# Miniprotein binders against a7ua95r516to809: the designs that were tried, part 210

Target 1, 294 residues: a7ua95r516to809
Amino acid sequence: ASLSLLSISDLVPDLQFIFFWMSNAIEILYFIQQKSPAYMQTIELMDDKAGSKESLLSATISANEEAMTILEEVIMYTFQQCVYYITKTLYVVLPGLLDCNPFGTEPSSEQCRRAAGVCVCAVCVMPEAVRRVVSVFQTTSDLLQQYQVHSEIQSQMFAYLFFFTNVSLFNQLIDKGPARGWFQRSRVLQIQASVKILLDWAKGAGHNHLAQKFFAKFCSTVTILASPPQQLSQMSWKALCAEHPSLKPVQLHRILTQYQLMAELGPLPIWQPSSEDEAYIYRTVDLLESFENH

## First folded at step 12 (miniprotein)

Design je8
Fold by ESMFold2-Fast, scan of step 12:
Structure je8 (fold): chain B 294 residues (1-294), chain A 86 residues (1-86)
Amino acid sequence: as target 1 above (294 residues)
Amino acid sequence: SDEAERMALDARRMIEEIQRLAEQGNHEEAIRLLLEAVEIAARSGDPYLLVKVAITAIVLALQTGDEDVIRRAEEVLRRAKELMRS
């Protein structure tokens, strides 16, 4: 089966299965954490004449530790399986986000009006490519709600999904951007608008803090590329590094180099790092981000 | 009581046999015994035996590809949760 043919809808039955068992494992884990201290106290308050109190307490402690260990392993396994399926789907749909136009040059089937260079859509729909990405996030949110997964686990799952999305988009823009024309100003503005739709969805879903944290690198990249040449040329290398701490110096240098090449107005600004900064750039060869923390 | 201690020991041995059957891939026999084990665990008065039964049902459902075994594992889990709340 082809990865390009997998939609989030195709994976819903598999995801429902995994979320069901994960949710139940979490529920049992919290039941143990909630009830264990009280149960152990009842054993300690037992009549001393019984003679088996010490053995029962020891056995209970061992049973608790064994149950906690197995439940944590089950939760981790099911969490990783959900992340695997969801990110596999995201990986297929994310490249489309970099090529779509949210400013109303969509199919003729949509009712849109253009006035003074601004397109007003009579039908409240987003570009298909953005809709596919949002659909993955919305389906995940719906499944977490359906199976009443604890809010802490929900936050951790969206942290992973936003991290993955950020890395995927950043790597594609840096690696394939020059050949695809994605660094051209008109395309950058389209990308910026598409990303805004994702960030607005995250805010509406209650995940604004996570989105701000985990999209920082890609958002910094798009912000730089959308900046006027006059604004960037007035900033020193050290000032640019300070304003974009999520970007490694080698990444920032690559972005600025591409910006200069794609500039359409007058003389191009030239950003030249100091001898110290240049030495640092030459020592840092990792341009692309890792999908995994090792 | 001495009776509860004996039932707890019997329940632990039954759960160990269920896990052995599951490891051998005999999921059908494992789930059959697990349905019996949930009631015995409840009668033992040891809440950790009921927890162990619930965990075993979850693990078995995740390991098997058999729809009938999964359905019966859901029944065991539902029953175990009812008994935990009682």
Scores: ipSAE 0.734, ipTM 0.923, lowest interface PAE 0.6, mean pLDDT 82
Fold by OpenDDE base, second read of step 13:
Structure je8 (fold): chain B 294 residues (1-294), chain A 86 residues (1-86)
Amino acid sequence: as target 1 above (294 residues)
Amino acid sequence: SDEAERMALDARRMIEEIQRLAEQGNHEEAIRLLLEAVEIAARSGDPYLLVKVAITAIVLALQTGDEDVIRRAEEVLRRAKELMRS
């Protein structure tokens, strides 16, 4: 199937398979961790028949370490496979989020149309492009809960997915934003509203802290771009750096330069980088975020 | 007991053979023997043998493309987990 047609629903069977085995591997790992100390203690309390105890203990430790290693590898492998499939679906739906007009009368999803009544649930009133993104996260959450995956693994999964989403959205906005008109105030306000819906979902799902942390760069960018010219033109480079610490100097400089062009502002000396940052604003390699740094 | 020790040794040997078979790609024979091994492991009373059986089932399920082998691996895993909780 072409990547363009891949939906999260199409991947549910594969994800269910992976989550099942991942969850069981975690459960067995936990079992070993909980039972091994007591079992080793039992061996230690046995009568030492001619050094057999030490050899048995050593063999048991080695076998336990091997088992732990294999389980950790299985967990890591299955985790990576889940992330791979989920991020592929995100890659397809995330561009739609930047083009979304949440204030427009978008037709209700086909699923909500089949319900004889106007469903006023938060999902039904959600713009289609936002709903598609939320559906990926919600399906992931539902599967993690269904298979009772350990909370730490759930947190790691969402941390990575939010990281991926932030990097993807940020890079698209910085790279394609000027050409697509996403830096126009009206479009920025649409993007801001769409992201707010996503953040509200994350809050409702219990992932508020992770969402705030990993979306910080994209949110900072949108916040700057959504700022009225009268307000933003009064903020110094240093003040903006302090208020938006998630942005690198080169990123902030790019955003402000594009804002200036969009708002038809003349040169603003107040936005000039400090002498300390002047060398960094030309580091174009640092402009876009990397997916590998997580 | 001497019998439990013998069963534990037998189970260990079986698990080693299962691993060799799995590495050779003979997943069908591997899973057949694993179904036997879980019951022998249960009788031995050694919890680590049950763990090894469970791990072997997980690894085999992830390596195989055969739906029947996967199903039987799930059965082995279920049985091993039941015995671990007893």
Scores: ipSAE 0.709, ipTM 0.906, lowest interface PAE 0.6, mean pLDDT 90

Design je80
Fold by ESMFold2-Fast, scan of step 12:
Structure je80 (fold): chain B 294 residues (1-294), chain A 86 residues (1-86)
Amino acid sequence: as target 1 above (294 residues)
Amino acid sequence: SDEAERMALDARRMIEEAQRLAEQGNHEEAIRLLLEAVEIAARSGDPYLLVKVAIYAIVLALQTGDEDVIRRAEEVLRRAKELMRS
């Protein structure tokens, strides 16, 4: 029942089981794709004794189609199960990323004092909350390597995990941000630094392209909120839309409204929505992202 | 050959019966039958019969909560993969 006791380590045996069978199903699928053409050619080159060649070929095509269908179902099922367990764990640990401080610890920390000589308390460190998120991604990567899962499937899994993380962080920030003080500049800079640690992990793991693609919305949000007032106040609505195409008009409008409040800026005429965008902002408001959409 | 054709027919029948038993919850008898079927499928010369045995072993392992059935499913899969490479 306790959310504080959930960890990715507790799921490793269940994930190992699922990854093992998924990996084997993928291997069998690959075997069919590699060997099927050669087997079909063998049938085609056979002597047509008793006129049975056409029947054998037809039966083989049917068997191939049936095998491919079942393997695709198995791979989809096991993939979805892995994603379910991993994202359930991510959902629990992700809010901590929005509330932690990666900008060093005070020199008064007990550990800092005991390690006399090299105490760089002003350096960005990995907070426990960020470490927990990174641990989920690292454990996933380790399991994919352990079971030699094909790189294309690995990419699909991290694409989904980054998509989920992006949506979860964005929704948490928009929904709970005002009450938690997360829109204050000092907190936004902390969030930006924490996200940078996560993006740096992704780059090191070979997933930089996926991270850039699937974190675009949250990164745009944090970039806007972290911008100096002098710089951001010079940008028009059109310029902001062009630099942040991942944000819906209603989302961009909400973010800019929060920025005006936190930076103590008055209304800026240059941030007026286009007539088309204004219609979407005022017709139907859906600020939060769906976990189901591509 | 007539012998290979007989092996193919026998393997198909055994695989179908194993799937039926699995659907009824008789996982122990289903995997026993698949383990027997893997050798017969190999002798048929039809690689899709070995593939089908491997697939149903994977499906059964994912459906069952029985550690002995899972262990035997791993054995079926290992043997099928060995025979596929030959």
Scores: ipSAE 0.725, ipTM 0.927, lowest interface PAE 0.7, mean pLDDT 84
Fold by OpenDDE base, second read of step 13:
Structure je80 (fold): chain B 294 residues (1-294), chain A 86 residues (1-86)
Amino acid sequence: as target 1 above (294 residues)
Amino acid sequence: SDEAERMALDARRMIEEAQRLAEQGNHEEAIRLLLEAVEIAARSGDPYLLVKVAIYAIVLALQTGDEDVIRRAEEVLRRAKELMRS
């Protein structure tokens, strides 16, 4: 199937398989961690028959370490496979979020059209492009809950997915935004509204802190671009750096430069980088975010 | 007991052989041995043997493309977990 047609629903069987084995590996790992100390104590309390106790203890420790290592590898492998499949789906649906007009009358989802009556549920009133993104996260959440995956692993999964989403959206906005008109105030307000819906979902799903942390860069970019020219033109470079610490100097400089062009503002000395930051604004290698730095 | 120790040794050998067979790509024979080993491990009273059986069932399920082997691995895992909780 072409990557362009891949939906999260198509991946559910594969994800179910992986989550099943991952969950069981975690359960066995937890069992070992809880039972091993008690078992070692029982060996320690045994009568020392001519060095057999020390040998048995050593063998038990070694076997425990081996078991733990294998389980950790299995958990890591299955985690990576889940992330791989989910991020492929996100890659397909995320561009639609930037082009979405949440204020427009988008046709209701086919599922909601089949329901007799106007469904006013949060999902039904959600723009289609936003709904597709939320569906990926919701399906992931549902599967993690279905297989009772440990809460720490759930948190790590969402942390990575939010990280990936932020990097993807940020890079697309910075790279393609000027050419696609995403820096126009009207379009920025649409993007801001769409992201708010996603953040509201994350809050409702119990991932508010993670969402705020990992979407900070994209949200800061959108916030700057959504700011009225009258307001933003009164903010100094230092003030903007302080208010948006998630943005690198080169990123902030690019955003402000594109904002200036779009708003047809003359040169603003107040946005001139500090002498300390002047060397960094030309580091184009740092402009886009890397997927590897997680 | 001498019998429990014998069973533990037998289970260990079976697990090791299952691992060897799995590494050779003989997943069907590997899972067959694990199905036998889980019951012997339970009778030995050694909880770590049950853990080993469970681990190798998981590993085998992830390595194999055979649906029957996967199903039998799930059975081994289920049985091992039941015996771990007893």
Scores: ipSAE 0.722, ipTM 0.919, lowest interface PAE 0.6, mean pLDDT 90

Design je81
Fold by ESMFold2-Fast, scan of step 12:
Order: structure tokens, then sequence, then C-alpha cells
Structure je81 (fold): chain B 294 residues (1-294), chain A 86 residues (1-86)
């Protein structure tokens, strides 16, 4: 399959088709929600002597429930199809974010000299790997705006996309991090800077609340790993649990163990888990996040 | 009225037949019936029949791979929405 060769731009026509029909289904849903109470009231105001009034009311209630059910199913189906295409694209581009260096060398001297006015903003140019991820979010935002999708549905879309991104990045860091050297402080600072670009985009797009909520686990992980040794070594297990409630005991323990190793703080454990959490620390099934556990 | 009741019955039968044809993969015939049903549904005065025509057109468009069927489903939806506003 050539899916790995496709960009988000290649999927725009398919996404436009799906968003078009989703938008229309939402519009019909709003129409029926607005008209149904008025129509039912019209029937209820009919003469009490009309023998079939109860039958007409019953039939109308059934018709309303049927229409609502089918429209909700259509909206859910089209929403899930959009999510499928968008997350499939995200899955391909997200690993690059963990390997990129936002502090990389400036563009070539010749390029900067030839575009003097543009070179003042060269320091603001994000890495290509980060740009690819931002492009997926921006294209999604543009399509939702183009088809005038209600803000509540837009919020649900970005809630899921941020959730997916968080789980993908967290799982990759935890699973592959030790082998890739990603827990080394210099690499963690690069990852932190890249994630900040995504969070800044989300804030600019009006999704700061969703980004703060759904990136909590990965942000907690990166914050801990980027902490100075003097600061982190003074915090108790209880204090770290309180600061990072999104992390499960096994996840926090794994992160702190990697931090202790990479910061060369010695082989003996500095952060001792509470007796209440000790039973959960070695449950490997809880180490990685599920895409279905939201 | 008796006329409106007849229109409602006719529209309901046409929509049910269109849904049956769509389920059998006969999308072209299904959309032809929906184009006729939308006008009759409007004459019935029952807003739920117009909604049912619109829903059937949307689901057919999402299920078909035929560009002509999709175009005609868009036409049915546009007409249903116009009549809903009237």
Amino acid sequence: as target 1 above (294 residues)
Amino acid sequence: SDEAERMALDARRMIEEAQRLAEQGNHEEAIRLLLEAVEIAARSGDPYLLVKVAITAITLALQTGDEDVIRRAEEVLRRAKELMRS
C-alpha cells in the first residue's frame, strides 16, 4: 500500500467529501430538533374530541426518535471516517517529532543573504517534522471551518486528535526511548521544544483547554525528564504524584528510573513509591496507553 | 385533508422502496425514486417525510461509488432543504 507516501494534502478531496455530508447531516439534525417541539405542540393543541389525536402524537414521537437515531449514526460514522484518515496520517508523521532538533543549524548563509527580509523570521521557522504534524492539524481546522461544522463537533474532533497524539508520542517515548537515547537530557529538551510548538499552535487555534487536558501525560513525562537534578531530587514520590496526576504509578516509576540513570544520580533508588502504589509499579500492562481508554 | 393523507402514504411507500433498492445495491433506481418522493413528501405537510428523504439521500451518497448518483443525491438534499424552509 502506498499510504506511507501520502501527505495530508493528498487526502483533502476524500476529507472534503466526508465533511460535506457530515455537515449536511448535522444541519438536518438541528432542523428536526428545532421543529419537533413546535410540531408536537401543534398536535397537542388539537380539539380533545378528535379521537385519533393520541395515535398521531405516538406516530410523531416514533418518527422523531427514528430520524434522530439515524442522523446521529450518520454523524458518528462520518466523524469516525474523518478521524480514521487524519489519525492514519498523524501516525506516519508523529515519530519524526521525537527525532527532530528544533535547535538545529540555521538555513544556509547563501539562502539567508539572498532573502534578507525573510531571514529575520528564519529563527522562527519550525523543523519540517513538526511542520508536517502542524499541517495535519491546520488542514483539519480549515476543513471544519470551510464546511461550517458546529464548534462543539470541532472541539470533539480536536479532543480526539490531541488524545491520539498524546498516546502515540507517550507510547513511542516509553517503548523506544531507551534504545533511541531519547531519555538523555539534550534529547528531552529537543522534544520539549517540539511539543511546545504543537501546544502554541493549539493555543492560537482556540484549543488551549483541550491541548492542556489531552497532552497532560506526555507533557508531565517531558517536564519531569527536563527538570534539573537539584530540583527533582528534592521532590518526594508523593509530591511528584500530586504534580503529575495523569501518570500511573508504573509510568512515573519508569520515568524516574530512566531520569536517575541518564542524570547519573547513582544506582540506588532516590524516589521511593508509597506503600499504596507499590503493588501497581510492576504491572507492565499499565505501562503503555491504550487508544481506547479515554 | 384526504389529499395530504394520500400524499403522505405515497411518499412513505416510495421512501421505503428507495431504501430497499439501496440496500440491494441498486443505487441508481433508489435515487430516481427519491427525486420523485421529495416533491410528494413536501405536499404531505409532514416534515418528518422530508427529513427521511434527506437522510436516505445522505446515506446513499456515503455508500455509493457512482459520481452520478452522488450528484443526484446532492440535488435531492438541496431540494429537501429548500422545502424544509418553506
Scores: ipSAE 0.616, ipTM 0.886, lowest interface PAE 1.2, mean pLDDT 83

Design je82
Fold by ESMFold2-Fast, scan of step 12:
Formats: structure tokens, sequence, C-alpha cells
Structure je82 (fold): chain B 294 residues (1-294), chain A 86 residues (1-86)
């Protein structure tokens, strides 16, 4: 069917269909894994002089292996179809996350209060762009739960979705950031707040460890860019590499170069790459991440 | 049993024919044959034939655009699962 792809909700019927068949394939696979030993034992206990028992046993082993292989193919196919639909939707909505402001343009005086000498005058709301991304993740979670998809498959699904989101956001920020002003400190703080909403959602959904693992590169990038100049300028190249191991030397070099420009800092000797890293940076032209999983 | 052996052979032939019909785009005849095959597979006593019927129904449902074929594929799957548990 031709769909406008305006929201994840437009894809729900197609996703429900695919998840239904995937769930059934997984259930059948589980049944075979549980029942095949008992069936094999039944054959082995038969009396047979002519060798027909050996033939039957061999045929049964082959049938089991074939069924397992085909079910794994069906599960992989349906999994890939779900991933395709979901990531296609994510690809459209993710760039908006880099432009939105979760702090609001103007503070509400009604919401500004003083307590113990501190004043809360900022308004923090979920921007529409962040809501769209969260809706994709939530709808996916709801569908996996509705069809009782095994937790291991659920973990694999969110591992890939977080991987895709991380790569998409990192590539957008690095490639288009300079032209769009995304490296300005005020914008980076907005991006950081928006990403925190996604990470908080993942934690609430039981996927904190996957989010920490697969968002590492983008989170490292935003963390560095959000660091105060006073603090970041005291960290050596070696210290930054150690603290942000997900970043390749060429990526860290690009991030620090942008930071120097935006913070109006001159060249910093402590941010000079090691001789071996400088050689690698000079040799390497690939700045952006691949969408291929590991 | 001679009867069980005959049922197993019949079921295998029907499943192979259903797969051939599905490949040719004749989804309606393929699912009709699978609905018949599931009962014969059960009588064979070979649980892997029931599994093969179920797998073929899933493939057919994923490839067809026909709502009636999809509904009947769900019926085949439900019946196969019921027979597998019994």
Amino acid sequence: as target 1 above (294 residues)
Amino acid sequence: SDEAERMALDARRMIEEAQRLAEQGNHEEAIRLLLEAVEIAARSGDPYLLVKVAITAIYLALQTGDEDVIRRAEEVLRRAKELMRS
C-alpha cells in the first residue's frame, strides 16, 4: 500500500501484520526446540533389524534441521521488514531533534517560583520533534508487547534502533552542524536536553544498558561540545581519548576544531594529537559513521 | 503403521504441491491444499510435517495480498498449533 508516512501511526497496521507472523514463527521455533529430544528418544527405542530405524532417525534429524533453518529465515525476514519500516520513519523525524528547543522560548512567570533562595524560571517542554521520535520507540515497544515477542528479540530490535538513531544523529551533526549552527553552545545544550529525553525513555522501557552502549558516540560528542571552556581546555588529548573511547581520532579532532571556533579559543597545545594519532588523522578521510551494524 | 506411513507420504506431496502453487502465484489453491494437508499431517504422527504446514502458511500469508488467503493461513496456523500441543 501507498502511505504518506506522516507518522508512525500510519504504519501500525502493516507492523501489526508483520509482528503477528514473526511472533508465531518464534513460537513454533520454541516448540521444536522443546519437543524434538522426546520425539528422537521415541525413535531410538524402536526395535529394528533391517536398518529402517536408522533411516527414520536420520530423516528426522534432517527434518528438524531444515525446519529450524527455515523458521530462522522467516524470523529474520520479518525482523528486517519491521526494522525497515521503523527506521524509514525515524530517518524522517530525527533531524528535527537537532533543531528543537525543549527549554521554551520565553519563561512563564506563572511557573517561576523561589524556594530556599533559588528561582526556577525556565520552562522545559517536550518539543513536537522529540515527541515524534519517542512515539516511534513507544509504538514499537507496544507492538512487541502486544504480540508477546520474546525479550531477546525485543532487545535486538532496540539495539538496532538505538544504533541507527546514534549513527543518524552523529552524521547529521558532524556533516551539517557547521552550516546550521548546531555547534553553538546554546544549541548544543538544547540538543543535550532533547537526547536526555530519549535516554530517559529508554531507561523507563528497560533498555538503559542498550541505550548507553549504542548512543555512546553521539553522547560523547554532545558531552564534549557542552563542556565549559574553562574545564575542557584543561583536558589533554590523551585524557579526552581515554574518556571518550567511542570517538575515532579523526572524529575527536573535528569536534575539538569546531569547539575552538565556537568558543573563540586560539590553538590549544594540550589538544594536539599524539604522533601516532596525528598520522592516523592525516591518513584517514572517513569522518562519518556507517549504517552497517558492527 | 501402514496407515501413518501413507498419511506422511500424502502430507509431504500436498505440502510440496502447495509450495509450487504459491511460487506460481496461485495463493488461493495453495491455502486450500494446506487446510487439507494439516489434518493429514496430524494423522501421520510426524510433528515435523505439522511444522512444515505451519511454515508454508506463514510464508504464504507474508507474500499474498489477498485478505481471504491471509485469514485461511491464520486458520491453518491455529489448527497446526492446536494439533502440535495435543
Scores: ipSAE 0.535, ipTM 0.859, lowest interface PAE 1.7, mean pLDDT 83

Design je83
Fold by ESMFold2-Fast, scan of step 12:
Structure je83 (fold): chain B 294 residues (1-294), chain A 86 residues (1-86)
Amino acid sequence: as target 1 above (294 residues)
Amino acid sequence: SDEAERMALDARRMIEEAQRLAEQGNHEEAIRLLLEAVEIAARSGDPYLLVKVAITAIFLALQTGDEDVIRRAEEVLRRAKELMRS
């Protein structure tokens, strides 16, 4: 039996609190940006009495810069707090996406009507593990809309959440995949189907461009692992690198080596890295993707 | 003008005192002082003093665990926003 884990629903009150204050800080920032030029013009048009006009203008510029800096810090702080809570929840639910079966999973009738951002029919075929991940993204979207957070900040938040999801899934697949059986073709096809549900949600939510950008590495990895052995054996190293530019040569080499091992493709590699890439592969010890240097 | 200058000085002092009280963990007294400061800041005619009151209220709300302080911080922020629009 696992420990009781907080769901995204359990964090909604805390997130509402943080989004409320973030939204207010953003509104004040926009007020300053909108009204500051007019106020400064008013000072500039004043009659100069013993040089007080220049002093007042200088003080106003300083006050503006101080207020802008502090508001940006508050917005950043609250943004980071929301990201922290949301990614902490994602970290707990994401491994389930790598080990669920969308082709043989039968959801309960009760779950069909309450999954957000998905039609009833799609909800009925969605694995619970995928639904939990989608629920985190949908709840985030709902809260951003509830507090009327500017679209640019909404895009930044989903960029980070997709980035985090991609890195987390990629690292888990590369680090734990062989031991967990995730490199087996049947499991890879299940993973691919589950990821497609998540990407379809992102498209429906208006975040297709962000999803394509930030899921590229994990999607490339799953695409390679799902490819028939015959197709991969026909591709040169240069062609594989060109088709998967999001993967570093060392990452691509590791994926292909694991694929070859699992598929029992014979004693020799069906592809060879370039001499330049080979040097890079042999020099690189840490193959895991970092959250800081993606 | 003379009265506005005095209100500006008073508001600035009150905000600084509220920030000092907040740093010492006296959130109850800090928010009480901000509720008074918001009206004086408005009378100063300096929009940046209203902004500073609002920012300080946001900091207090984010740092305190006291629901009464949070509620009163929301009151300060709402009042500051009303005064900014006027």
Scores: ipSAE 0.563, ipTM 0.870, lowest interface PAE 1.6, mean pLDDT 80

Design je84
Fold by ESMFold2-Fast, scan of step 12:
Structure je84 (fold): chain B 294 residues (1-294), chain A 86 residues (1-86)
Amino acid sequence: as target 1 above (294 residues)
Amino acid sequence: SDEAERMALDARRMIEEAQRLAEQGNHEEAIRLLLEAVEIAARSGDPYLLVKVAITAIMLALQTGDEDVIRRAEEVLRRAKELMRS
């Protein structure tokens, strides 16, 4: 099946298959960790009339190490396969998040209720593009729960998925944002609201710490671009660097340059880089983030 | 015992042959051999041979596209786990 035709729902049977074998490998690994001390003790207590006890013990230690090594490789392989399929699906749906509008048109009277005499209306609705991304995360969470995968592996899975999402969104925004109009203030506010929906989902799923850690770069970028001109103009280069430590000097400089262009501020000297940072601004190789996790 | 040592040697050879067959793409013969090997491994009294059978079955299931081979790999794994807990 083509990449553009795949939804997370289409991959559920394949993911169930991989998670099934991964969970079994983890179970066998756990069995070895729990039972090996008792088995070795049994060998040590055996009657060594044939003089083969030491040979059997050495062979058992070797077999234990070999089994542990292979199981860890199988678990890693299946983990990487799940990550591959899930991130492949994320890659297709993530660009839509930068083009959607979570500020729906005016709510109908049916969507506004009176509570204690006050009209309460939903300000944001989940756009289809955001729902597709949330569906990938939710389906992953559901599968990890279905196969009772240990919480540490669940955390590693979401750490990687959030890392991938952050890099993908950041690179798309920085590389294609100017041509797509994504740096327009109205668009940035829409992007900010959409990202908040993802972060709120992560918090509800128990992954708030991971989301805050791995979305830091994209969140910093959106925060700067959403800042009012009067606020941002009062901040020095040093203050911006200190407030957004996840951004490299070349990345911060690109963001501020685009902000000046979209806000029609013209070239202003207020965001002059330090002499130390100026050398890094001209290293375009550092502009986009790597998916390699260096 | 001498019989247990013979069973252990037989099981190791069968597992190694199954792994070689799997690498050659002969998944049907590999799983047939593993189904036989799991019982021999159990008779050896060496729990690590049952573990090796289980691992080989998991790897074969992940490598094959054959639904029959996958079903038989699940059978090998279930049997190995049952025997490991006994």
Scores: ipSAE 0.634, ipTM 0.897, lowest interface PAE 1.0, mean pLDDT 83

Design je85
Fold by ESMFold2-Fast, scan of step 12:
Structure je85 (fold): chain B 294 residues (1-294), chain A 86 residues (1-86)
Amino acid sequence: as target 1 above (294 residues)
Amino acid sequence: SDEAERMALDARRMIEEAQRLAEQGNHEEAIRLLLEAVEIAARSGDPYLLVKVAITAILLALQTGDEDVIRRAEEVLRRAKELMRS
């Protein structure tokens, strides 16, 4: 088996190693922040003999700056390594979310809910593809808890993981969706239900605010595509832009074009972009999202 | 005190030597020096020397593939943290 096919559980030992050292680096950083003022005051209260006090104070400031710089670099490096392993696993399992059917018949709905801690409804159970994605997030949460990583760092990690997931799903849908039939209404409704399972997990895990913020683009896309034709045709371009501010004009135009093709409404979009937006609609460089952290 | 100043100088020298050995790939000798340096750093009264020992141990653990060196780095870090809290 290829290393690219490894599940999140296969990477747990490597992640435990990195999380352990990251957690310790964070703890030392906080120790410095707490103790530095007291130690500096101790130096200031010392006898000023032959100018030794000024020299010691200067040396201490330099030592503090050096330690803070190195610790911040170590924390950043280990954080990026954890993110790298986790997102590599996510990248493999995320496309499955676009091809699964959460409305299917599942004989073990109770086990599904208990094992994953998430369940939409009795007849709408967590597909295996969705379970794999949730498992990556749950394992990450478990590891952060196991190594007692500060809540602020936990929030930063999930912010990035949600950012990555949003970009990956959006790009997959926009780039490959037409060829794979993902813009068909029945498929879009399945995707919407699967995404709801992920969002419900995030809410249960205490990350609802982050999920709402970082999934906005993909959620807007799916919401538009899932809209009934009679409802969507009543909305102006301006109204759609106001309702979905996370979408760039070129992205909104592409989504509406795909919707129109799948709904067989006509050869051209009904929606008229503003004069200002029209200039950006044809800029293909802005169509897909970047994985670069902003 | 004069003794604390000597301990500080000794600790700094040992940490610098451990970093040099680590850069050369001699991780086993580097961690041996750090285990010795942590006690001397504590006796110096300078908390930044304990911090330096801890940081060097973390960097060595992340750099090495040797399980024995990693175990000893965990010992250095545990001891440094205990002494930081005292």
Scores: ipSAE 0.725, ipTM 0.926, lowest interface PAE 0.8, mean pLDDT 83
Fold by OpenDDE base, second read of step 13:
Structure je85 (fold): chain B 294 residues (1-294), chain A 86 residues (1-86)
Amino acid sequence: as target 1 above (294 residues)
Amino acid sequence: SDEAERMALDARRMIEEAQRLAEQGNHEEAIRLLLEAVEIAARSGDPYLLVKVAITAILLALQTGDEDVIRRAEEVLRRAKELMRS
């Protein structure tokens, strides 16, 4: 199937397979961690028959370490595979979030159309583009819960997915935003409303802290762009840097420059970078976020 | 007991052979040996042999494209886990 047609529902069987083995590997790892100390103590309490005890203990330790290493590799591998499949689906649906008009009468999803009644649930009232993104996260959450995946691994999964989402949305907004009119105030307000729905979902799912942390850059960008010209034109470069610490100087400068063009503002001396930041605003390599090193 | 030690040695040998067979791509024979090994491992009373069986089953399931082997690996894993909790 072309990547463009790939839905999270199409990947559920593959994800179920991976989550099953990941969950079991975690369970076995936990078993080893919990039982190994007691077993080693049992060996230590055995009668020392001519140095055999030390050799047995050493062999047991080595075997335990090897087993733990293999299980950790399995967990890492399966985790990466899950992330790979889920991020592919996110890659397909995330652009729709930036083009979404949450204030428009978009027709209810096909799934809600099958319900004989007007479902007023939070999911049914979501714009289709937002609902598609939420569906990826919800399906992931449901699968993690179904297979009782350890809470730490769940948190790591959502941390990465939110990171990926933030990087993707931020890069698209910065790169394509001017050309697509996403910097227009009306469009920014639509984006802000759509992101709020996603953040509200994350809050409801118990991931509020992670969402706030990993969406900070995109949210800061949207907040600046949503600000009225009368308000934003009164804020100095230093004040904006302090209020939006997630943005690099080059990123903030780019956002303000595009805002100025969109709002048809004359040159604003108060938005001039400090002498300290002046060297950094030209670091175009730092403009877009990297998907690497997470 | 001498019998438990013998069973432990047998189980270990079977697991090692299953691993070798799996590495050679003979997943069907590997899983057959694991199905036998899990029961012998249980009788030996060595919990680490059960762990080795479980790990080998997990690795085999992730390496094979054969649905029957995967199903049997799940059975091995289930059985190993049941015995670990006992």
Scores: ipSAE 0.694, ipTM 0.908, lowest interface PAE 0.7, mean pLDDT 90

